VH-VL binders against q9h9l3. Designs and how they scored, part 50

Target 1, 176 residues: q9h9l3
Amino acid sequence: PRKMVAIDCEMVGTGPKGHVSSLARCSIVNYNGDVLYDEYILPPCHIVDYRTRWSGIRKQHMVNATPFKIARGQILKILTGKIVVGHAIHNDFKALQYFHPKSLTRDTSHIPPLNRKADCPENATMSLKHLTKKLLNRDIQVGKSGHSSVEDAQATMELYKLVEVEWEEHLARNPP
Key: E = the ipSAE of ESMFold2; O = the ipSAE of OpenDDE; V2 = 0.75 times the mean of E and O plus 0.25 times the DockQ between their complexes.

## First folded at step 3 (VH-VL)

Design b27 (framework fv_nivolumab)
Fold by ESMFold2-Fast, scan of step 3:
Structure b27 (fold): chain C 176 residues (1-176), chain A 124 residues (1-124), chain B 107 residues (1-107)
Amino acid sequence: as target 1 above (176 residues)
Amino acid sequence: QVQLVESGGGVVQPGRSLRLDCKASGFTFSDYGMHWVRQAPGKGLEWVAVISYDGSNKYYADSVKGRFTISRDNSKNTLFLQMNSLRAEDTAVYYCAKEGYYDSSGYLYYFDYWGQGTLVTVSS
Amino acid sequence: EIVLTQSPATLSLSPGERATLSCRASQSVDSYLAWYQQKPGQAPRLLIYDASNRATGIPARFSGSGSGTDFTLTISSLEPEDFAVYYCQQYDNWPLTFGQGTKVEIK
């Protein structure tokens, strides 16, 4: 696999009124879209809101879920030293309680050339679903049963590949 | 408990400037995009501007483009709206609004929390 | 921009009656539609998000339905505190837009 991976996490609500986002699933794919990691993850805190419409997480998924500390260790071993692609990826890193170097991070929600290709405002944040429909002619996050983090990670990698050459050249001239 | 408190509203003459502040508490401010929504007296809601969690992306309603600037200071949990070249039609209550919960892929631009609003009156 | 049209403009009902409010989008917004309640002098309050999910603390008498272009907010049995203006809002595409509002007033 190339040294580039894409990640998508699903979070559930914990803490008062479910306001805290806690990791409940993580999917990682390689450059070609092959799954390197996909596990349900048990938060250390009581789940107040499964956010099922978006997360796809239900109580049944928590029964055999990997405990957070163990899952975090596994995920970080995959991410460390690699270019990590995601959409609004700061949320994923926050949920993982992890700092990934900005020089190795690619956020498809903050790439102006990608929005330009989608005929969208360059500096507005566009959803993954919208960019995928416009640029890949594919519907993701369909229905009311929640998102597939595998599908989202795969779509995110494919979107990045559309601007990879241009954006890597930009970053080489303008290091973050 | 999430709280958003606006300040800076007042009476101002056409062509002048005003800055609105919104102080946030009760959530990790730097994780969420923030919006300004306004409401003219007796009228409906109008979306004004958005700023991404890190301040790198901004977008505006056509009615305010080139005149208003949204910004934020994550170290102070504060959102700003700099309003230049004010017009009578900018008279409105301005609300600070927080984006809903989201994961890495599911941006949710509904507003789960609103400030109480600050009135801006543009008159001569 | 996506235009949201709410109907009726005004709905005159008595406490205990069912209220049905409509919101129609000029193009599909999938399920990315929220409903807000606003009382005079107050900020809007989120009622429903993602077309059918009740926000925290919202009574069960409020329900949302629909997808694509046609959406409905239903209040199964009006309480005195429910007489207010209701707005729908789409967040499928930029710019974000609101409907013009439906006023639910006491007969």
Scores: ipSAE 0.254, ipTM 0.756, lowest interface PAE 4.6, mean pLDDT 89

Design b28 (framework fv_nivolumab)
Fold by OpenDDE, second read of step 4:
Structure b28 (fold): chain C 176 residues (1-176), chain A 124 residues (1-124), chain B 107 residues (1-107)
Amino acid sequence: as target 1 above (176 residues)
Amino acid sequence: QVQLVESGGGVVQPGRSLRLDCKASGFTFSDYGMHWVRQAPGKGLEWVAVISYDGSNKYYADSVKGRFTISRDNSKNTLFLQMNSLRAEDTAVYYCAKEGYYDSSGYLRYFDYWGQGTLVTVSS
Amino acid sequence: EIVLTQSPATLSLSPGERATLSCRASQSVDSYLAWYQQKPGQAPRLLIYDADNRATGIPARFSGSGSGTDFTLTISSLEPEDFAVYYCQQYDNWPLTFGQGTKVEIK
């Protein structure tokens, strides 16, 4: 079987009103939760809103941040050929300006068996924080200092592992 | 400028069907989940339904489950609500609402923008 | 479902006075709480999200506070245009729910 990694990104606001979500941090972990990548990333455009409360990104983090084009190359090198697990992962890919093959993508926000295990509606999209609390009895994204993309990536991987066998069988019968 | 414009409201008898439309503009429609929220005359707000950004996930309030169907056409920037088996208690102004902020972990489901609403009256 | 109870039902005040509105959740909603303002014949308008973040374009006189089950919307000094109905809304769990509203009316 293919190697599996989990990804989580943090974004800042760029553009005239700061409404454009630009990649500012990316974390990638392997199946065991080991960090493969964790870098602050410098957007190509001026940052208007650091969104610190959620992103955890501050101005000081951008001083030696990896330029976006370089970081993107590094990240894509890691993701290529792997099964990529994420939560609402389309947002991460959008920020990366990259889209992984659907057959090799696993989005924990779109896995009905995972919601069922958490006593949530199967067709409702639940937050990573909520699923992590319900299924792993762990609190993530606490406080007002911003998220930890490493922590979130690890939680995402652990959640997927709970339904991996069932979901992989489902996908084998129903390829995306 | 973000705009949401509802249409399709009117007067209908119980048991009949009605379809509401919501035309969106001023933002990337396909990036956001969309909701319907209704308000009976002189009453508070009641969440009705949600559809994910790509239409793959749908969820309904118990009060409308099995009778209402939410859908969307991202190519036309339009949100729909098919209402079947209408009841008197479905009488309300129906608002389409856009989900607010999002990060890589999902959407924050407050509503930063609302349409002007369209009135649906179910009466004999 | 998570029930949000707002108090008081009606708040009668004069322009320039401080308004304090409460929203209590039947269970913890963390900080996933928003406040809306609605004037007669208009759609709701977002004021506060994530308990204490002011939405774009919202005057500084509006502020939100609280976490868990108890939340407060404060209008430091009421302006004539602030007399309206205010709703709280949780987005911690499904279904999404609103409070029953607090009417702020002119004394």
Scores: ipSAE 0.284, ipTM 0.775, lowest interface PAE 2.2, mean pLDDT 92
Fold by ESMFold2-Fast, scan of step 3:
Structure b28 (fold): chain C 176 residues (1-176), chain A 124 residues (1-124), chain B 107 residues (1-107)
Amino acid sequence: as target 1 above (176 residues)
Amino acid sequence: QVQLVESGGGVVQPGRSLRLDCKASGFTFSDYGMHWVRQAPGKGLEWVAVISYDGSNKYYADSVKGRFTISRDNSKNTLFLQMNSLRAEDTAVYYCAKEGYYDSSGYLRYFDYWGQGTLVTVSS
Amino acid sequence: EIVLTQSPATLSLSPGERATLSCRASQSVDSYLAWYQQKPGQAPRLLIYDADNRATGIPARFSGSGSGTDFTLTISSLEPEDFAVYYCQQYDNWPLTFGQGTKVEIK
């Protein structure tokens, strides 16, 4: 009966040679895929590399972006107490500088039954794009203009729903 | 400055065991998947094994499955490869390799940094 | 397993000439293709990732192109330090695989 949401974040490069990943966009969707949050976020540090090919972030998006501290507060209010679904979700939590309880976290990159369903090795981490194509017959992250974090969050929730019953039963028998 | 330093290589007889270590510095080790890649004398590159950022997922090339075990200690920034039941065909330079930057979709498994390599020779 | 075939096996050229190296995949790898340079006795060095993105610190003379099954690494004007072995690598599917390499040598 816990409420469930899916999250996906986009990061830009800050720090020396753009090697530090800083939050620049966050999207959160509910169980049905409806958008609960989708904002561009201004990092406190100078952006060295927009990583536009993957992030979809451009200078224009930063002009009226929500400052990191404010965006973080808004996002954490949505996530707290909920089951949070993501793909490679530790990257999202790191960018948010946030710890979410493992018992309430679902990472679609670490669910063996999902990989098995996709005819992939159970213990290998597969990309969201690959799993979505194999299991949902849908192409995401198309082209060279960057990814849509809304699209990624929606796909992630849909993937989790394919194994939800099986995986929740597994977690009940094997608590994290 | 990112550095990966391998150690533990040497000469070993067939059927014996050897452990390789890879010490990482200059990046947040616990954020990245890590790999072992090997190269036999005069030959090309062959992927060996991967371990996820948190150590929960591990995967191996068919040629080493059941004999090699990859592990990591994030508190020590160290990657390991335990090599059991060694064969002559395991003779190679073994490289520690770091995954590239993650995107929001998950892991990108190109190798932005490599160690200098450690030679493992399996001979009688 | 996805097989990567590089051609030619050896490319003999002089400094200042253009080098074009090919990598063919046995099935589509989308754009999940990287290129590495390796000099004798040294570890490989990343040149290109995601088919056409130059890695940090790599000179502009190196460029990558292609998608699906056919990929090209181009060195617009060879410098003396560019004579090395070049490998392509796919990361679309498991196991990760490399091409057999193309040696670029002085003519």
Scores: ipSAE 0.468, ipTM 0.823, lowest interface PAE 3.3, mean pLDDT 90

Design b29 (framework fv_nivolumab; at its last look DockQ between E and O 0.74; V2 from the best seeds 0.00; counts 0 for: pae E 4.5 > 2)
Fold by ESMFold2, look of step 5:
Structure b29 (fold): chain C 176 residues (1-176), chain A 124 residues (1-124), chain B 107 residues (1-107)
Amino acid sequence: as target 1 above (176 residues)
Amino acid sequence: QVQLVESGGGVVQPGRSLRLDCKASGFTFSDYGMHWVRQAPGKGLEWVAVISYDGSNKYYADSVKGRFTISRDNSKNTLFLQMNSLRAEDTAVYYCAKEGYYDSSGYLRYFDYWGQGTLVTVSS
Amino acid sequence: EIVLTQSPATLSLSPGERATLSCRASQSVDSYLAWYQQKPGQAPRLLIYDASDRATGIPARFSGSGSGTDFTLTISSLEPEDFAVYYCQQYDNWPLTFGQGTKVEIK
């Protein structure tokens, strides 16, 4: 059985008018929620919009941030060969400029049994905040000062554990 | 810039079918979820259906479930709505709508751009 | 399904006056609420998302507030182009739903 990690990223706006999402923080936790990686990351492009209300990223965080290319190498070493859990995880992989095998990817935004436990439509995409409140009795992403990628990655792993046995058996019978 | 152009509307009898197209330009179509929203004449807005950025996930309003099918062709930047078994209450202007930009925790499901709409009239 | 109830149904005001539009949800939608403006024969235009954030290009006279079940759109000083129908929309849970609209008219 493969080791399992959860990932969450925060993005800032780069490119024209700040519309491109670029990686500025990445957090990875293990199965038990212990932090394996948590770094502020300097995008290779000029930051136009810190998006602080959602990202929690401020100018001061970029002063000692790890350059994107270096951070990407570090992150990919952690992810390679592992089951990677995330929420709407394609956004994280896009910001990382990386493709992870579907057979090793678990996306809590697309797990019907998880939605069923929350009394939500099984094929609808639900937010991490919504699922966490309903299933873990916890409020995350509180206020407008920004999200914590550590908090979000930990919540994502806890959500996956609620359906892990059922979903892993489903995937074994129905390979993606 | 961002442009959404619907087509395929018209007058049809109850029980018949129509297909609506929405051609997109000015943004990376395959990055965004897309929706159909309709508005009966003189009435408010009603959400109809959504399709995820890659087409893998679809969800429908109860009023159209089982009769309408949303789909997309990312190679042609086109969104579709196949409407079968049409009823008088399906008479509306149909808009295609683009989801807003991503946040780190998921998709934003407000609609930052809308097409001009195409009228579907279902009458005897 | 989350029902959004807008009030008043019609708001008759003069240019320069302050408009206050209400949207009430049948259950909490947290901050996942948007406001749209629609003029006759046109598509809706996004004004506010996340309860209080102005969309790109929206003038500062438009502001949104509220959370949970009670939301307000305020137009601080009405301009001639602001006379339209306004809709709130929640995106907290499926299905996505809109309010019935508030018509802001000159009188």
Scores: ipSAE 0.358, ipTM 0.772, lowest interface PAE 4.5, mean pLDDT 90
Fold by ESMFold2-Fast, scan of step 3:
Structure b29 (fold): chain C 176 residues (1-176), chain A 124 residues (1-124), chain B 107 residues (1-107)
Amino acid sequence: as target 1 above (176 residues)
Amino acid sequence: QVQLVESGGGVVQPGRSLRLDCKASGFTFSDYGMHWVRQAPGKGLEWVAVISYDGSNKYYADSVKGRFTISRDNSKNTLFLQMNSLRAEDTAVYYCAKEGYYDSSGYLRYFDYWGQGTLVTVSS
Amino acid sequence: EIVLTQSPATLSLSPGERATLSCRASQSVDSYLAWYQQKPGQAPRLLIYDASDRATGIPARFSGSGSGTDFTLTISSLEPEDFAVYYCQQYDNWPLTFGQGTKVEIK
């Protein structure tokens, strides 16, 4: 497959003591960083902890938010058959209750050449904020009112593009 | 109820090897990165090593690189630390520690749960 | 590596008093800072994460604040069980590092 998108999700705390991470926003951008999807999503379970400082989600955003089942269908329609780029992307897929083929998944927290370019240990996972500052000289996730999943998805795509040629060649020779 | 139980500590002579185990329960072990943190008697905390949720990435403190190996068995909910070429300065209580909740953009490496610790004494 | 310096090294107070503990980072850690409490013979216990978020089960008298290089842990009114050693920890960059600790002791 030749189409590539980047995804970033925001999660809120549900379940006992807010321990469970439930999907509450999803943003998907195309190769050039244009927004394909950006919706607030209503979890099926009671929200115990909005995690607002990190998620940016407040009670107001849940008014008229798309129910999880409907949002999931919309999102999976966009992701299916495409190369999906994310940072710590297994968390996004878990929140979506979705299994994307590993051969079509690219996790920027897990690409040794990216860490090498950032002058970081190849086998240590770095935050999206850190890699973006080091490699793109750009500050993301600024302030205390929460992260923008659009901004994060755009940054993730740009990071992947820095290593795309060498990493795709690596994957062709070493299929996941 | 989350629990982490360390074992394998003891008294060992310099230059020898020891393996520590940490048995996890009460959470989906395979979803979280795991760490070892140590504390020398009467001293503060020192981070030792990390392993990613799937075991594919490992990173170590400079003081233990080349001597210690972290590993995990997700089917057994168990974390390991293989300690080779032990030195007197490795004497410490060793804690296994669980990473906190991930945000959508990466890993949050604060430790929401700790084991009780296992004492390793390196002396002749 | 990022060095975390805690002050004061020892804080001698009576029950009911306010405790203010400081943690200073050698470079910005944004808000990627946690606070732990440790009592003799016990493992550390998470109090605060992401600089200001209280961990599950932690009483409201504990609060965290700060960002960048300067962070504060406040205990609004000390209870007998609060006399312990407190550590800050950064998780912005590798290696992960802890402060040297602040001991809160009874006067």
Scores: ipSAE 0.484, ipTM 0.807, lowest interface PAE 2.9, mean pLDDT 90
Fold by OpenDDE, look of step 5:
Structure b29 (fold): chain C 176 residues (1-176), chain A 124 residues (1-124), chain B 107 residues (1-107)
Amino acid sequence: as target 1 above (176 residues)
Amino acid sequence: QVQLVESGGGVVQPGRSLRLDCKASGFTFSDYGMHWVRQAPGKGLEWVAVISYDGSNKYYADSVKGRFTISRDNSKNTLFLQMNSLRAEDTAVYYCAKEGYYDSSGYLRYFDYWGQGTLVTVSS
Amino acid sequence: EIVLTQSPATLSLSPGERATLSCRASQSVDSYLAWYQQKPGQAPRLLIYDASDRATGIPARFSGSGSGTDFTLTISSLEPEDFAVYYCQQYDNWPLTFGQGTKVEIK
């Protein structure tokens, strides 16, 4: 039995036309929802689009943001050896330029029992917002001020806990 | 610059099959979900299918379920639509479309770039 | 599915006039609403995403507003090149759906 953490990252747009998603905030919570990490992160490249509506990131947040290389090291220390839960977590790992072992990764966007529980098609990718509303009767990512990565990470963990037993048994029988 | 180029359209009889291709360039193809959207002559837009960035997840409109198969080859930056058991009502211009931005919570499934479309005509 | 109803079906205006297009959703789509412009023989072009954000390269005369079920696309002063069909699209839930379109034609 390994310790479990949930991660959620916010990205800004860099590169041509801001189409490259670069890490700008990372939040990590433990099984109980306690915040282990929550930092604004400075991308190595110029930010073209803050994507504030979604990311919640503004220019002022980057003034004292942690440089990416430093933040990456801090985050990896936390994730190492843990079961990492996230939603569409491949995006987080890509932004971190780090890929966690698949056997230790849990992606709530790819758990059919979770979708089934929410009366959603098992083969469809549902948003964290929708699953949270359906299964937790909680509204997240409300308004246009941007997401809270802490809130999203907490919601992700709570969602996973709903199907943890069933899914862990499934994974034990069907290792990735 | 982002570019999407559809091909494979043509005239086919009902019950026949056809495969459409969409060649992508100007962006990291393997990072984005891709969609097919069609438009019957003189009609509006209809979403057809989506495939996730890595091809592991597919979803279809009810109107094409069981008949159409969406797939992709990321090594060739190409999106495909295999259309089987074609019907007259499948007659349309078929567009490939790129998803917009994404974050850790998923993809924003508006379409920031479209191909020029390829016409599929199903008639006896 | 979420049904998007656009109004009016046709909007006849002259260059320089203000155009106001409506898109109503059968249920809330939050801000997951996009607008597209399509000219004859061309593919749709993204104008607005997230209900109110202009896509890259889109002139300032285009603006989107609204949330939940009621959305509006506004063209502050029509240019000759703006006469086209406009579609709204929701990406809040599956299946993705479009409105039936509003044709903006020259009076």
Scores: ipSAE 0.342, ipTM 0.801, lowest interface PAE 2.0, mean pLDDT 93
OpenDDE, second read of step 4: ipSAE 0.341; ipTM 0.796
ESMFold2 (binder alone), look of step 5: mean pLDDT 93; pTM 0.948

Design b3 (framework fv_nivolumab)
Fold by ESMFold2-Fast, scan of step 3:
Structure b3 (fold): chain C 176 residues (1-176), chain A 124 residues (1-124), chain B 107 residues (1-107)
Amino acid sequence: as target 1 above (176 residues)
Amino acid sequence: QVQLVESGGGVVQPGRSLRLDCKASGFTFSDYGMHWVRQAPGKGLEWVAVISYDGSNKYYADSVKGRFTISRDNSKNTLFLQMNSLRAEDTAVYYCAKEGYYDSKGYLRYFDYWGQGTLVTVSS
Amino acid sequence: EIVLTQSPATLSLSPGERATLSCRASQSVDSYLAWYQQKPGQAPRLLIYDASNRATGIPARFSGSGSGTDFTLTISSLEPEDFAVYYCQQYDNWPLTFGQGTKVEIK
């Protein structure tokens, strides 16, 4: 198996007026798209806004959810030392309160060749839904009841694989 | 409470420079892309420029490319627009605007919050 | 660039009436369309995003519909504060573009 995984997290709103993003679900898939981790996670702070339209999280999912501290330990064991692929992945790492080395991070929202293939400006940030539709001819995040972090992680890995050879060669010659 | 406050507008002669500032509060500024949108007197809205959350990616409307530079200072929660070689057709109210957010790790380029705007008049 | 055409340019209606505003794109923008309200001397205010989702704090009388190239903003029963200019905006492709606006004015 390759030492590469893709991650997608869902966040809920905590803190004043629900403006703080707190981890409430995390999905991790391997290179082939097989699920390595997928758990609902209980934030340590009171949930003010479930953000259900995007997160898919409801009160029922918090029953028996894994406490943040325990989930974080499990997730970090999977990520440490691996190449981690994500889309706007800084949000995931922030919610995990985790620093992952830039040399091992692949952010599909910031890969110029990927934007070029999608007929988008190389220096603009595009949404995961847009890139997946343009490049994989597939609709993700369909409907109004929330997104699947498993679906998003799988799509993110597939997008990266479209530019993997080209981008890894670029990074080897131009280390971050 | 989310607030965006622009400053730096004024009257300038053609060919001169002006810098606009936008001070943000009430949200984690470093998590969001920021935009400048302008509106000429009595006209509609025109998108001007965008900068990514970390400042690494920037993109401009063709009408301002090569003359305007967008930048940000995340430690000061401040967005900037440096406007060089100003022309009469740059006369407009300039708004800073925050990207929307959905929790699927994508930012959508609708604008959930806008500043009050600052007027730039380019006149001889 | 994607051109957005709003119609009508002006709607003259009375309070309590239904307003229907159209926005048509020169090519498909999927559901990546937002609607804004602007009153004289004020910044635009987000009403609708992703074609049909109301922004936080926006009254239920505002609704959006459509996909692809044909979009509609509906105000089910006009209140006095709803007389304003309305703009659509696409965010499917760069550059970001706005419609020219529809003015909703008192009859």
Scores: ipSAE 0.033, ipTM 0.647, lowest interface PAE 5.6, mean pLDDT 88

